# VHH binders against q9y6x5, part 48

Target 1, 379 residues: q9y6x5
Amino acid sequence: LPPKLLLVSFDGFRADYLKNYEFPHLQNFIKEGVLVEHVKNVFITKTFPNHYSIVTGLYEESHGIVANSMYDAVTKKHFSDSNDKDPFWWNEAVPIWVTNQLQENRSSAAAMWPGTDVPIHDTISSYFMNYNSSVSFEERLNNITMWLNNSNPPVTFATLYWEEPDASGHKYGPEDKENMSRVLKKIDDLIGDLVQRLKMLGLWENLNVIITSDHGMTQCSQDRLINLDSCIDHSYYTLIDLSPVAAILPKINRTEVYNKLKNCSPHMNVYLKEDIPNRFYYQHNDRIQPIILVADEGWTIVLNESSQKLGDHGYDNSLPSMHPFLAAHGPAFHKGYKHSTINIVDIYPMMCHILGLKPHPNNGTFGHTKCLLVDQWCI

## First folded at step 1 (VHH)

Design e46 (framework vhh_7zox_3)
Fold by ESMFold2-Fast, scan of step 1:
Structure e46 (fold): chain B 379 residues (1-379), chain A 124 residues (1-124)
Amino acid sequence: as target 1 above (379 residues)
Amino acid sequence: DVQLVESGGGLVQPGGSLRLSCVASGFTFSSYAMGWVRQAPGKGLEWVSDISSGGSTGYADSVKGRFAISRDNAKNTLYLQMNRLKPEDTAVYYCAREYRVTYTGSWEVTMDVAGQGTQVTVSS
């Protein structure tokens, strides 16, 4: 039987939630599988960029999804929202479901993972759901398990995306113990439902399951706002993305715009594109704007207004608050093994190994994940 | 197609109570998370409370312990029980259907306010 893999993302699941809340179902999953305590994501620590990094193994400057809102200076195209289905934005990389379908004549299935409802290099996931946030976790799980059991050629790679705890993290902030406890308990119950469903359908013993996330969450406040309008007039630039990483396209001389911004706030770093720190791997793409503003953790960039967000992400990827975790279970994985940290780009070559696929060139290092796998010699 | 009709507002003294109702039509009410947002004079919309399709509830810090959200799926009705009302609670209250558009990273784009609202005035 060909190896099978289900990749599950709970958006915005900060790694340290595992230490501060009870997850009986997730802990049972981990007991018979593996846990990576911290996954160092890519900069910027946003949903679209990091979900695409998981399935391509590439930094954002290499895969081209550099933000949730983008402008391409060469083609003059604008990207926004999950509903942008122009393949142009996604074609700078080859995600794992495309490789899976093309190399081994296998099928892929997707319940709303970013990019799976877009034809990429003329290939769309064999089975997919158009993004619709109103569709329940249960319906997404029903479709994925149906496709895993009833497909020809067989589905060997499947993805499942869920919007929580990110939506609640934004709404309440991660420090709201009462509301976050309730949300995280519901997620743990959904993990229990997932495991039970796979067991009842006879899939559990032969399926590799990865549960991970794209980023964490940090607490924001009305006392931590950076009003961009106090530093520069709207007539000087076009705003491509706002907070916590602002992408600035100057309408006048770049140096003049930079000089108006560079001393605007002690809680914001202002970079000319060529001066963006190398450690971010966020420079070599036409969709990265000439000036980037990076707010300090917990600070929100606004345009002469208050912010309704009590939590946010997008901040420096060195911050532990921005890190998700990774848990996995299945025939490819050890049982009861804990690992400290991997890079989010390392997930892709690991998944290619599990599925027997030749990875496209990527920024991940297979050696970083080898200790998780039963068929590898650790150290 | 979506209709939300709020009711139950009025004048009340500080420390008093009101129960707001919202009757929904034009969609499958039981399938959606629902919430309440409010707008005080001269201010923007502010989130108050929500309830998921599964019954999980959330509250803004300013109303925790005082307000209770509930739903009756058989009647397509959302409720907000408001206790120990304060002058700062004075606002037009709107019922909202929620969509979670997490890809944009913003919960505020999830609110669909279709009704006229119901005025709550807390004064002595």
Scores: ipSAE 0.013, ipTM 0.296, lowest interface PAE 8.4, mean pLDDT 89

Design e47 (framework vhh_7zox_3)
Fold by ESMFold2-Fast, scan of step 1:
Structure e47 (fold): chain B 379 residues (1-379), chain A 124 residues (1-124)
Amino acid sequence: as target 1 above (379 residues)
Amino acid sequence: DVQLVESGGGLVQPGGSLRLSCVASGFTFSNYYMGWVRQAPGKGLEWVSDINSGGSTGYADSVKGRFAISRDNAKNTLYLQMNRLKPEDTAVYYCATKYEIRYYSGDKTYFDLAGQGTQVTVSS
């Protein structure tokens, strides 16, 4: 019987929420499974980049989804969360659902995971839902479980994406205990619904389930704004992405634009592309613009305006506030094991191992996740 | 200072049309994702439509096929053409700048409202 895996993402689930709020359903899941307390994501700490890193095991410079907003100077194409369907953007890597369908006579299923409604290398997820934020968690779960039970070739890899707690993290900020408590309780209830549905359908004992996230969230403020219009006139550059990592395409000499920006704010680092810190692994891709601005944690880059966002992400991936967690349960995983940290790129080779797939070359290290797995020796 | 000035609202019969305008100043309009948000009496804010700097558009299901958003970057102006208006379209309409969009625009999208709004009333 082939092994099966369901990968679930709750967008923007900051790791330390687990310490500050009660999650009875998630705690029951972890009690008979594993918990990784911190997952170090890739830079920039944004939704599209990190979701694609989870399923490819690659840094953003390698898989090509380098931001939530991108520009290609050769083709004049623009990428955004409302314009993400062109395969051009996704073809620099091979996500696990494509490998699953091509290496094995197996199907993949997807409820809203980024990229699953796009043909990548002429291969689209066998069963998928076109992205629509109005579709309930219950409807997404109903489709995934139907496909896991009623497919030929069998569905062996399935994904499920949910937009919370990211949306509420932006609206209220992660330090709003009253509102965040309510939102996180609703997520814990959805985890309870997920487990109960899998038990009711006879899937629970034989299905590997991973619950994770792409990034965390940090508190922002109207007192922590960087007004880019006070630094440089818009006639000198094209803005590709704004905050908290601004992507600048100069219309004049790059050095002149850099010189206007480099001393504008003590709360923003300004990098020429070749000077971006090596630890970010954010240099070797044409979609990374010639000048990158990186705001300090909790600072928002604006264009002569206020911001209503009380929380944001995209910041330096060394910041604990940007880190999600990973919990898992199933026949491949130990029971009651806690692990401190892994890299988000390590998830892909672990998932390939569980499914019996040969991973494409990747930036993950299987050794970092072996202690989670029953078929591996861990000291 | 950032300023958004909405106009074009009014009283119209069911099935009628209105065109809303929003004149922007104090920021680089052409670089911003812009949208329309409405608030019906006794209800919360509802996203209606948005448009990016390149002209790609999104619409709430309740208005698809009836409303058309457009922009004129040379005039720093955002438009909403509203056709086949219904009583349930009655609301104050606000011009807004958008921050990070999660896949599709909707009630989970965050908007900065800098305008005073324009009242649309659909009644027989």
Scores: ipSAE 0.000, ipTM 0.207, lowest interface PAE 11.0, mean pLDDT 88

Design e48 (framework vhh_7zox_3)
Fold by ESMFold2-Fast, scan of step 1:
Structure e48 (fold): chain B 379 residues (1-379), chain A 124 residues (1-124)
Amino acid sequence: as target 1 above (379 residues)
Amino acid sequence: DVQLVESGGGLVQPGGSLRLSCVASGFTFDDYAMGWVRQAPGKGLEWVSDIYTGGSTGYADSVKGRFAISRDNAKNTLYLQMNRLKPEDTAVYYCARGTKVYEYGSTYTIKDYAGQGTQVTVSS
């Protein structure tokens, strides 16, 4: 039977939550599988960009989902809506479910993973759910397991996305131990439900399961605000994205806008597009605006107002607070192995190897994940 | 100048219905997600509902099954149909433009593109 893989994302699951809270179900999963303690994600450390990097193996400038809010100056299109189904935004890369369906004549299934309800290169996931945050984890899991067992051609790649702990991380902040403890315990219970459901349906023995996330979370405060209105009038620019990375489209001379913003705050870096640090791999795309502002960790960019967010992400991808983890279990993976670090773009070529797919050109390095796999020799 | 003008609020008895409207101007309405947020007396802002450019809708658990959001792109108008109203629905309701929406499970900021709001009071 062909290899099968279920990729699960818990949005905003910061790696060090594993050290500060108890996860009995996740710990049992790891004991019989593998753990990568932290995953270095791509910049900007946001949901859509990193979810698309996981399934394409590409930096944001290469796959085109460069933020959760975007503007394309050439076409004059706006992307500020998680339910925007225009293929235009997603067509700069080929995600793994498209490769799975086209290379091997297999089916893919999806419960809410970003991009799976959009036809990309004229190919949509064989089975999918239109994005709706109100649909329970159990309903998503029921659909995925039904499709894994009852499909022709067989579903060999399936994805499952859940909005927590990101939503609560924003609302309460990651330092709110009481509220975060309740949320993280609920997530651990959902992992227990997942494992039990797969065992009851006879899927557990032959299914590879990856549990990961797109980014972490850092504590914000009303004492750490950067007010753009203190340095520049709104008539001078169009705001494409605000915080913690602001995307600025000048309405006047770019140099004048840059000069007004450069001294706005000691807790923010202001870059002309061509001056964005090379290490970010965040420059070569028309959806990256002429000026970007990058706030320091825990600082929030605002427009003469207080922020509702007590936690946020999007910050520098070198920050440990921005890093998620990866855990995996199944016939492709060693048992009881712990690895320190991989890059988020490395997940794609590893998944292609597990499924027997030829990867599209990508920024990942298969060698970084070899030690996780039973069919690879690890020195 | 971006403007959002809310109307349709008022006093209604528990179990009653109201339809809120928001007329938008100064931007291409059909290019943006739109939403409703509310503020009850002595409380913070609460997200109520949103509607995306493709017509997909989201609702807060407190209003799910009772409220329906819709849009008329030809009229640059956003609507909120509120059914089976409860005393706890009493609040000022604000229309918000989706340029300030972030993430799955998004939060809204309403300072620059919300109108003055429309008062909804549910009382016998």
Scores: ipSAE 0.006, ipTM 0.243, lowest interface PAE 10.1, mean pLDDT 88

Design e49 (framework vhh_7zox_3)
Fold by ESMFold2-Fast, scan of step 1:
Structure e49 (fold): chain B 379 residues (1-379), chain A 125 residues (1-125)
Amino acid sequence: as target 1 above (379 residues)
Amino acid sequence: DVQLVESGGGLVQPGGSLRLSCVASGFTFSSYAMGWVRQAPGKGLEWVSDISSGGSTGYADSVKGRFAISRDNAKNTLYLQMNRLKPEDTAVYYCAKDTYVRIWESGTYTSFDYAGQGTQVTVSS
């Protein structure tokens, strides 16, 4: 039987939620599998960029999904995050489901993972659902398990995406223990449902399952706002993305815009594109704007208004609050093993190894994930 | 037996205001997040606003700065204050008992356990 892998993402699942809340179903999953306590994601720490990094093993500047809102200076195109189906935005990389379908003549299945309802290099996931936030977790799970069990050629790679706890993290903030405990209990129940469904269908013992996330969440406040209108008039620039990383397209000389912004707030760093810190790997792409503003953790950039967000992400990827975790179970993985940290780009070459695929050139390091795998020499 | 009863809708001119109310029964109101969703003629459900048990609020971008959600836990009542109403706000407005928020920022409806019968809001001259 060819190896099979199900990749599950719970959007915005901050790593330290595992230490501060009870997850009986997830803990049972981990007990017979592996846990990576922190996954260092890519900058910027946003949904679409990091989901695409997981399945390509590339930094955002290399795969081209550099934000949830983008402008391409060469083609003059604008990108929105939810329903943009133009392959142009996704064609700078080859995601794992495309490689899976082209190298081994196997099928892929997708329930709502970013990019899976778009033909990329003229290849779309063999089975997919058009993105619709109104579709229940149960319906997504029903479709994925049906496709994993009943496809010909066999589905060997499947993805499942869920919007929580990100939506509630934004609404309540991660420090709202009462509301977050209810949300996270619901997610743990969904993990229990997932495991139960796979066991009922006879898939559990032979399926590799990865549960991960794209980023974490940090607490925001009405007391931590940066009013961009206090520093620069709207006539001087076009705003491509606002908070917590603002993407600024100057309408006048770039240096003049930079000089108006550079000392505006002690809680925001202002970079010309070529001066963006090398450690971010966020410079070499036409969709990265001439000036970016990076707010300090918990600070929100606004346009002469209050913010309703009590939680946010997008901040510096070195911040532990921005890190998700990774848990995995299945024949490829050790049982009861705990690992401290990997980079989010390391997930792609690990998944290629499990599926027997040749990875496209990528920024991940297979050696970082060796200790998770039964068929590898750990040190 | 969960019951949600909406009221306060009606006909209003552009730029006008309305306040919607929702009286809840059959559950511990103070323990649940509550919200408002709307359905315009010929369109799907659109999430408008919600409020947590602790009072934290969220709004769809289309209504942000114009609408204000609030709750009175002693009266088991949810409110939506609607200001500077536009013709595109014309819809049936439903009170919803939320289990969780799916896409808080998108303006689409969130996941909910129950919705009321709705109250019609028409913004026309």
Scores: ipSAE 0.006, ipTM 0.190, lowest interface PAE 11.1, mean pLDDT 88

Design e5 (framework vhh_7zox_3)
Fold by ESMFold2-Fast, scan of step 1:
Structure e5 (fold): chain B 379 residues (1-379), chain A 125 residues (1-125)
Amino acid sequence: as target 1 above (379 residues)
Amino acid sequence: DVQLVESGGGLVQPGGSLRLSCVASGFTFSNYYMGWVRQAPGKGLEWVSDINSGGSTGYADSVKGRFAISRDNAKNTLYLQMNRLKPEDTAVYYCATDKYYRFGSGWEPSYFDLAGQGTQVTVSS
């Protein structure tokens, strides 16, 4: 019986929510499994980039999904056209479901993880759901568990993506204890439903389950806005992405645009592409624009408007508020082990090890996750 | 440039109805999530409702059963039918588009554009 892995993401689940709210179902999962308290994600700390980093083990500059909104100057393509599931955007890396299907002749299943409804290197997840936000967690779970039990060749890698608590984090802000308590309790109940469903179907004892997230969330305010229109006329540039990391494509010379922006706000750093800090690993890709603006934590970049968001992410990946956690349970994992920190790119080589796959070259370090695994030395 | 022009607000008594409209231009309207956000006097922005390209809808708990969001892709127009209005519904209502957000609820506000000053709804006796 080949090893099986279910990878679950709750979008925007900030690590310190675990310390500030009660999660009885998640705590029972952790008690019999492992917890990594902080996962240091990749820059920029956005949904598509970090979800693709989890399944490729690569920095954004290497896997090519460098933002939720992208522009490629060579091909003139824009990433945000819902009718174009163009493999072009995803083909700079090989995600784990493709490796799983090609190396071991096994099946993969996906409930809406970013990229799983796109053919990548001519390979699409064996079973998948086209992205649709209106589909319930229960329907996603029902499909995943059906595919895990009723597939030939067997489904050995499955993914499940859920939009909360990210949507509510944006709407209410992470400091709204009343609303966030309600949202997080609902998520804990969904985790309870997940565990119960796996137990009822006889999957629980032999399935490795990872529960993680792509980023955290920080509090924003109407008092912390950076108005680009006060610094530069929009006729000078095309805006590819706005906040909290603005991607600027100059319509005039780059130096003139840079000079108009560099002193615009004390709460924003302005970088020419070649001057982006090396620690971000966010430079070597044609989809990274000539000028990048990085807002300070909790500051929102706007175009002469009020901000509608009370919470946001995308900020510097060194910020603890941007960090998710990782919890795991199953035959590959120790029971009751707590680990402080791993890098989000370390998840991929760990998952390859669990599934018996040879990882593609990646930016993760297997040694960082060894202490989580029963078949590894941790001395 | 994305342009969103809201209309249909006004003064109405408690229990009354209003229909808000938003005319969109500058993008392929039929491909994107659309939503309504409101700002009550002296308060922050509150998400009210959204609708995806296929017509699936979401609502804030405070408006469920009273408000209905809809879209007409042929006219590039978003609607909000507001029934059984309450004083606490008093706000400026803004139309928003989720042009750049592909996963999630369609409510990552960093990708929403506000094209104007919104439309004022006042519920008062």
Scores: ipSAE 0.000, ipTM 0.198, lowest interface PAE 12.8, mean pLDDT 87
Fold by OpenDDE, second read of step 2:
Structure e5 (fold): chain B 379 residues (1-379), chain A 125 residues (1-125)
Amino acid sequence: as target 1 above (379 residues)
Amino acid sequence: DVQLVESGGGLVQPGGSLRLSCVASGFTFSNYYMGWVRQAPGKGLEWVSDINSGGSTGYADSVKGRFAISRDNAKNTLYLQMNRLKPEDTAVYYCATDKYYRFGSGWEPSYFDLAGQGTQVTVSS
């Protein structure tokens, strides 16, 4: 039987939640599989970019989804969570579900994973759900598992996406033990439901399942605000993306805009595009704006309006608070093995290996995940 | 958590009868499709019968006219009356719910013990 893989993302699941909260179902999942405690995600640490990095193995500058909000100066197109359906934004890379689906006797399925409801390179997932936040996890899970179990050609790769604990993290802040405990309990229950359903359908033993996330969450405060209006007039620039990494499109001379912003706050780094640190791999794409502002951890860039978010993400990808985790179970994975860290782009070549797919050129390192796999040597 | 507990299996001679029961908990029983699947020795899991929330029933061709599925929503219990049993009916019988998959869709079900232990039915002379 061809190998099968289900990739599940719980948005905004910070890695250290596993240490600070209880997850009986997830811990059971891990006990019977593998855990990567920290996954270093890509800069910026936002939802669309990181989800696309997972399934392409590419840094943001390479796959072209460089933020949740983008602007292309040539075409004058805008990208946002409410306007993400144009293949123009996605076609700079080939996601794994497309690669998989183009293979003989294979199909892909998706439940609201970013980009899966868009024809990329004129290929759309054989089975997919249009994104709708109102659709329950149960319904998403039902569809995914139905497709995994009853499709011809067989679904060999599937994705499942859920918006929590990100939404709640934003609302309550990751350090709110009372509210986040409730939220994370629900997440763990959903994982329980997932596992139980797979077992009921007889998929559990043969299906490889990866549970991961795109980013973490850091605590914000009304006491840690950076007001851009104090530094520069709104008439001088357009905000393409906002906090914590603001993308600035100057309406006047770029240098002048830069000079007005460079000393705006000691808790914010201001970069011309060409001066963005190399370690971010966030420079070589036309969709990256001429100036970016990067707030320090826990600081929020605002205009005259105050932010209501108590948690946020998008910060430096070296920060532990921005890191998600990865857990996996299935015939491809060891049992009871824990690994300290991988890069998020490393997931792609691993998934390709599991599925027997030839990977497209990518930034991942297969060697980083070998210890997770039963068919590989772990040095 | 969803729990399904099967009972009523046993050893019976060909032509005999058994009545299986499944007690469900952890969900609103009356709202979901329920069904029976079975796994014979050396064979895969196969669909046997289902019943929707409205009481409409379906049967595999192999059991039509011999088996009858029913439900008691007040008791959260699913039943399978098996008459004129044949040796080929020998299997472990499992209760399943629409919480996990829909019956009668042409899908070939599979299972693990997490949902239930099943009940052994043996038809032999």
Scores: ipSAE 0.000, ipTM 0.231, lowest interface PAE 12.9, mean pLDDT 92

Design e50 (framework vhh_7zox_3)
Fold by ESMFold2-Fast, scan of step 1:
Order: structure tokens, then sequence, then C-alpha cells
Structure e50 (fold): chain B 379 residues (1-379), chain A 124 residues (1-124)
């Protein structure tokens, strides 16, 4: 029988929350499975880019979802993460559910994972839910488990996405211990519900389950604002994305715009596209703008006003505050194994191996995840 | 001081049309993502539509093909043209400003600012 995999994302689950709060249900999951303590995500550390990197194994410059708000200089199209279903934005890569459906007559199922309600290379997830934040975790779980048990061709790859703790991280900030404690306890209870439902339905022992996230969260403050209006007039540029990575499309000479911005704040780096650090892998795509501004951790870029957000992400991917974790359980995984770090692009080739799929060319390294898997020689 | 002032709501019969307006002041309107969210009686907030600084638009599946969002940057005004209205469209409609648009409009945590709202009632 083909192996089955359920990939679960809790948006904005910072890795060190595991050290600072109690997660009895998640710890029971890990005890009989594996934990990767830090996952080094891709730059920029935003929701849409990193969710697409998990399922393609590609850096953002390669898969084309380079931000939550984008402009394509060749086609003159604009993108937002608010229900944009134009396949154009997603067609620069082949996500794992498409590969799964095109190999060996298999089905995929999706509850709200970014991109799963879009036909990509003329292929949409076999079963999916149109994105709606009002749909409960329980309804998403009920649909996924129904599809895992009652599909032909069989569902072998399923995804489940939940908006927390990202939403509360933005509202309260990660340093609000009282509010974050309540939010994280609710998430742990949802993990308990997930495990109980899979056990009740007889799925638990034969299903591979990965629980991960796209990024972390850092504390912001009204004392840490960068005002672009103090440095440059709005008539000189079009703003494609604002904070903490600003994407600037010049309306005048690029050098003049760069010179106005380069000394704007000691807490922001200003890059011409060709000068973006190689370690970001954020340069070779028409959707990356001619000038990129990168705020220091915890600093917010604004337009002559205050931000109400107490937490944010999108910052440098070397920052531990931006890192999620990965936990997994199932027949493919060792029991009680702890690993320090992997790259987020490594998840894709690992998942392809578990499912017996041939991966598309990707930026991940299978060797980084070998020791999580029972069928590999490093035990 | 940031202000968003909605207008254009009212009572209409099923199949009718309304145009909502939102006048913005206190910030550089052309540089912000703007949107409409609604709250039906006894329900949470639902994202309806948004428009980015460049004019690219998004719509909830429930309103796609019936509603059209637009902006006039010279007048600092956001519009929502609502056609073929249904009883299910009955809600308070809010104009919202955001540093970026997100799919989490059922959660007010992502709003920088929301206006006072304008009531739309579709009945006969």
Amino acid sequence: as target 1 above (379 residues)
Amino acid sequence: DVQLVESGGGLVQPGGSLRLSCVASGFTFSNYYMGWVRQAPGKGLEWVSDINSGGSTGYADSVKGRFAISRDNAKNTLYLQMNRLKPEDTAVYYCARSEYTVKYWGDTRYLDYAGQGTQVTVSS
C-alpha cells in the first residue's frame, strides 16, 4: 500500500516557544517521534513565500512567491495574499501535491494550505477547501480525515493549515507571556484533538504526520519605527511592499532614489537588487524590485505614522526568532530522536522520499534529514 | 490622525445595487492596501475585497463577479460597487487600512484601522 503523509502548519510558531511554555500533547507526539529544534526558513520570512518553499523545496527567487505583496516587472501584474487565485504567480514551481497527483494515480487533499485552491500547471489539489479563516480547525480536520479514508485514487498527501499563533503573535507580541500562554495552550489542545481523531479513525499507526510552521515572531514597539517619509517624497517611487522588507519601484532615476534612502535610518539596510546578500538567495526573479529595504529585527517601516502591530516577521532568516520547528511521527520516522537544525527547503525532498515520489530539481539536501528516517543507514 | 469614513449603505431589495464609499484622511492613501470587511448579524468578520497600492484586486468567492472594488487616489476614496445583492449580503460593511492585506479578515488583529461601518440590508 502506498505510504500516506499529513503535513500540518501552525502559522508563526516560533521555535523557542517550545522551551518557554508547556505543550503536553506535542511532547507526547515527540516522545514517540522526532523533533527538529530549529528550521532555518527562506528570506523573506513571510507566510506565502515560506509555505510555498516547504512544498517545492525552492528558494523564493526560484519558486516566484517572493513576498505576500508582489509586482512582476515583465507582465506588469500585481499580487496580494488576499485570495489571489491567478495561476501566473504560482507556475514557476511544481508543488508536491501536483507531483503526487501526476505520479502513480494518487490523490491529494488540502485544508487551507496556501496555493492549494489554485490550479498550478493545470492541476489543482484533488480535494481542497477555498480559503476561509472562519472555518474551524475541527471542520478542516474532519474534511482531511474523511478524504484520507474515502478517496479513489487514494489520498496519499494531505495538508492542514491553521492561522495561529501568528494572528495572536501580531496582536500581542511574543513577549506577552499571559496572552501567548493562553493561545499556545489552545494550540496544544488542537494537537491533542488531531492525535485523538487519527487514533479513533484507525489512521494513527500507519500515517506519517509532520507538524511544522513557516516562521517565528519578534517583538515590535512604537519606540522602533523607521519613517520613509522623512527621507523620500512619494512622487519618486511606487511602494510594492512595506515592512519589515520594503520593495521599492523607482518612478525616477534608480540611483537618485537609492541615494535618498541609503542613509534614512541606522536600523535599516538599503540594497540595490544586485547588491542583496548572496546568502538570502533573493535576487534572481523579476518580482524582486530594483531597491529592497531590510529593517533590523523588531523595527517597523512606516509612512509618517504608528503601527499597531506588537509582533512581526519577515526579517533576516539567520535570526533565531524567525525560525520555526518541525516535529514528526509515523512509520517513516524514528522514535524519540532529536535533531538540532535543518533548512526549510530540506522538507520537500524528505517528503518526496517518504511518498516514493521523484522530486523536481530543488534547493534542499536529502542528507540533512536522513537521520530522522528509519529506512536510512544512519539509523 | 487617521480617519476612515464609510457611506452609501441602506436598504435594497434582492437583485438591487449599492455603491459604498470610504473617504480616508490623515495618511498617504495611495501607499496603503485598502479593503472592505463585513459582519453579518451573529457572525464574525468576513473579508470581502481588497486593493493594493498598485490597483490589483482580490475578492471573496461569495462576491466574485458581483462586487467591484476601486480607488481614486486623487480623492483619497475607496469604493465598493455591489451588484445583484442577495439577503446573505446583509451586514455592516467596514473600510479597513492595512500595511499588507491578509486572508485573516475574520480576525480584527490584522486591521491597522477600521471605520465606523455602514449598514447594508437586503430584504423584501
Scores: ipSAE 0.000, ipTM 0.333, lowest interface PAE 10.9, mean pLDDT 89

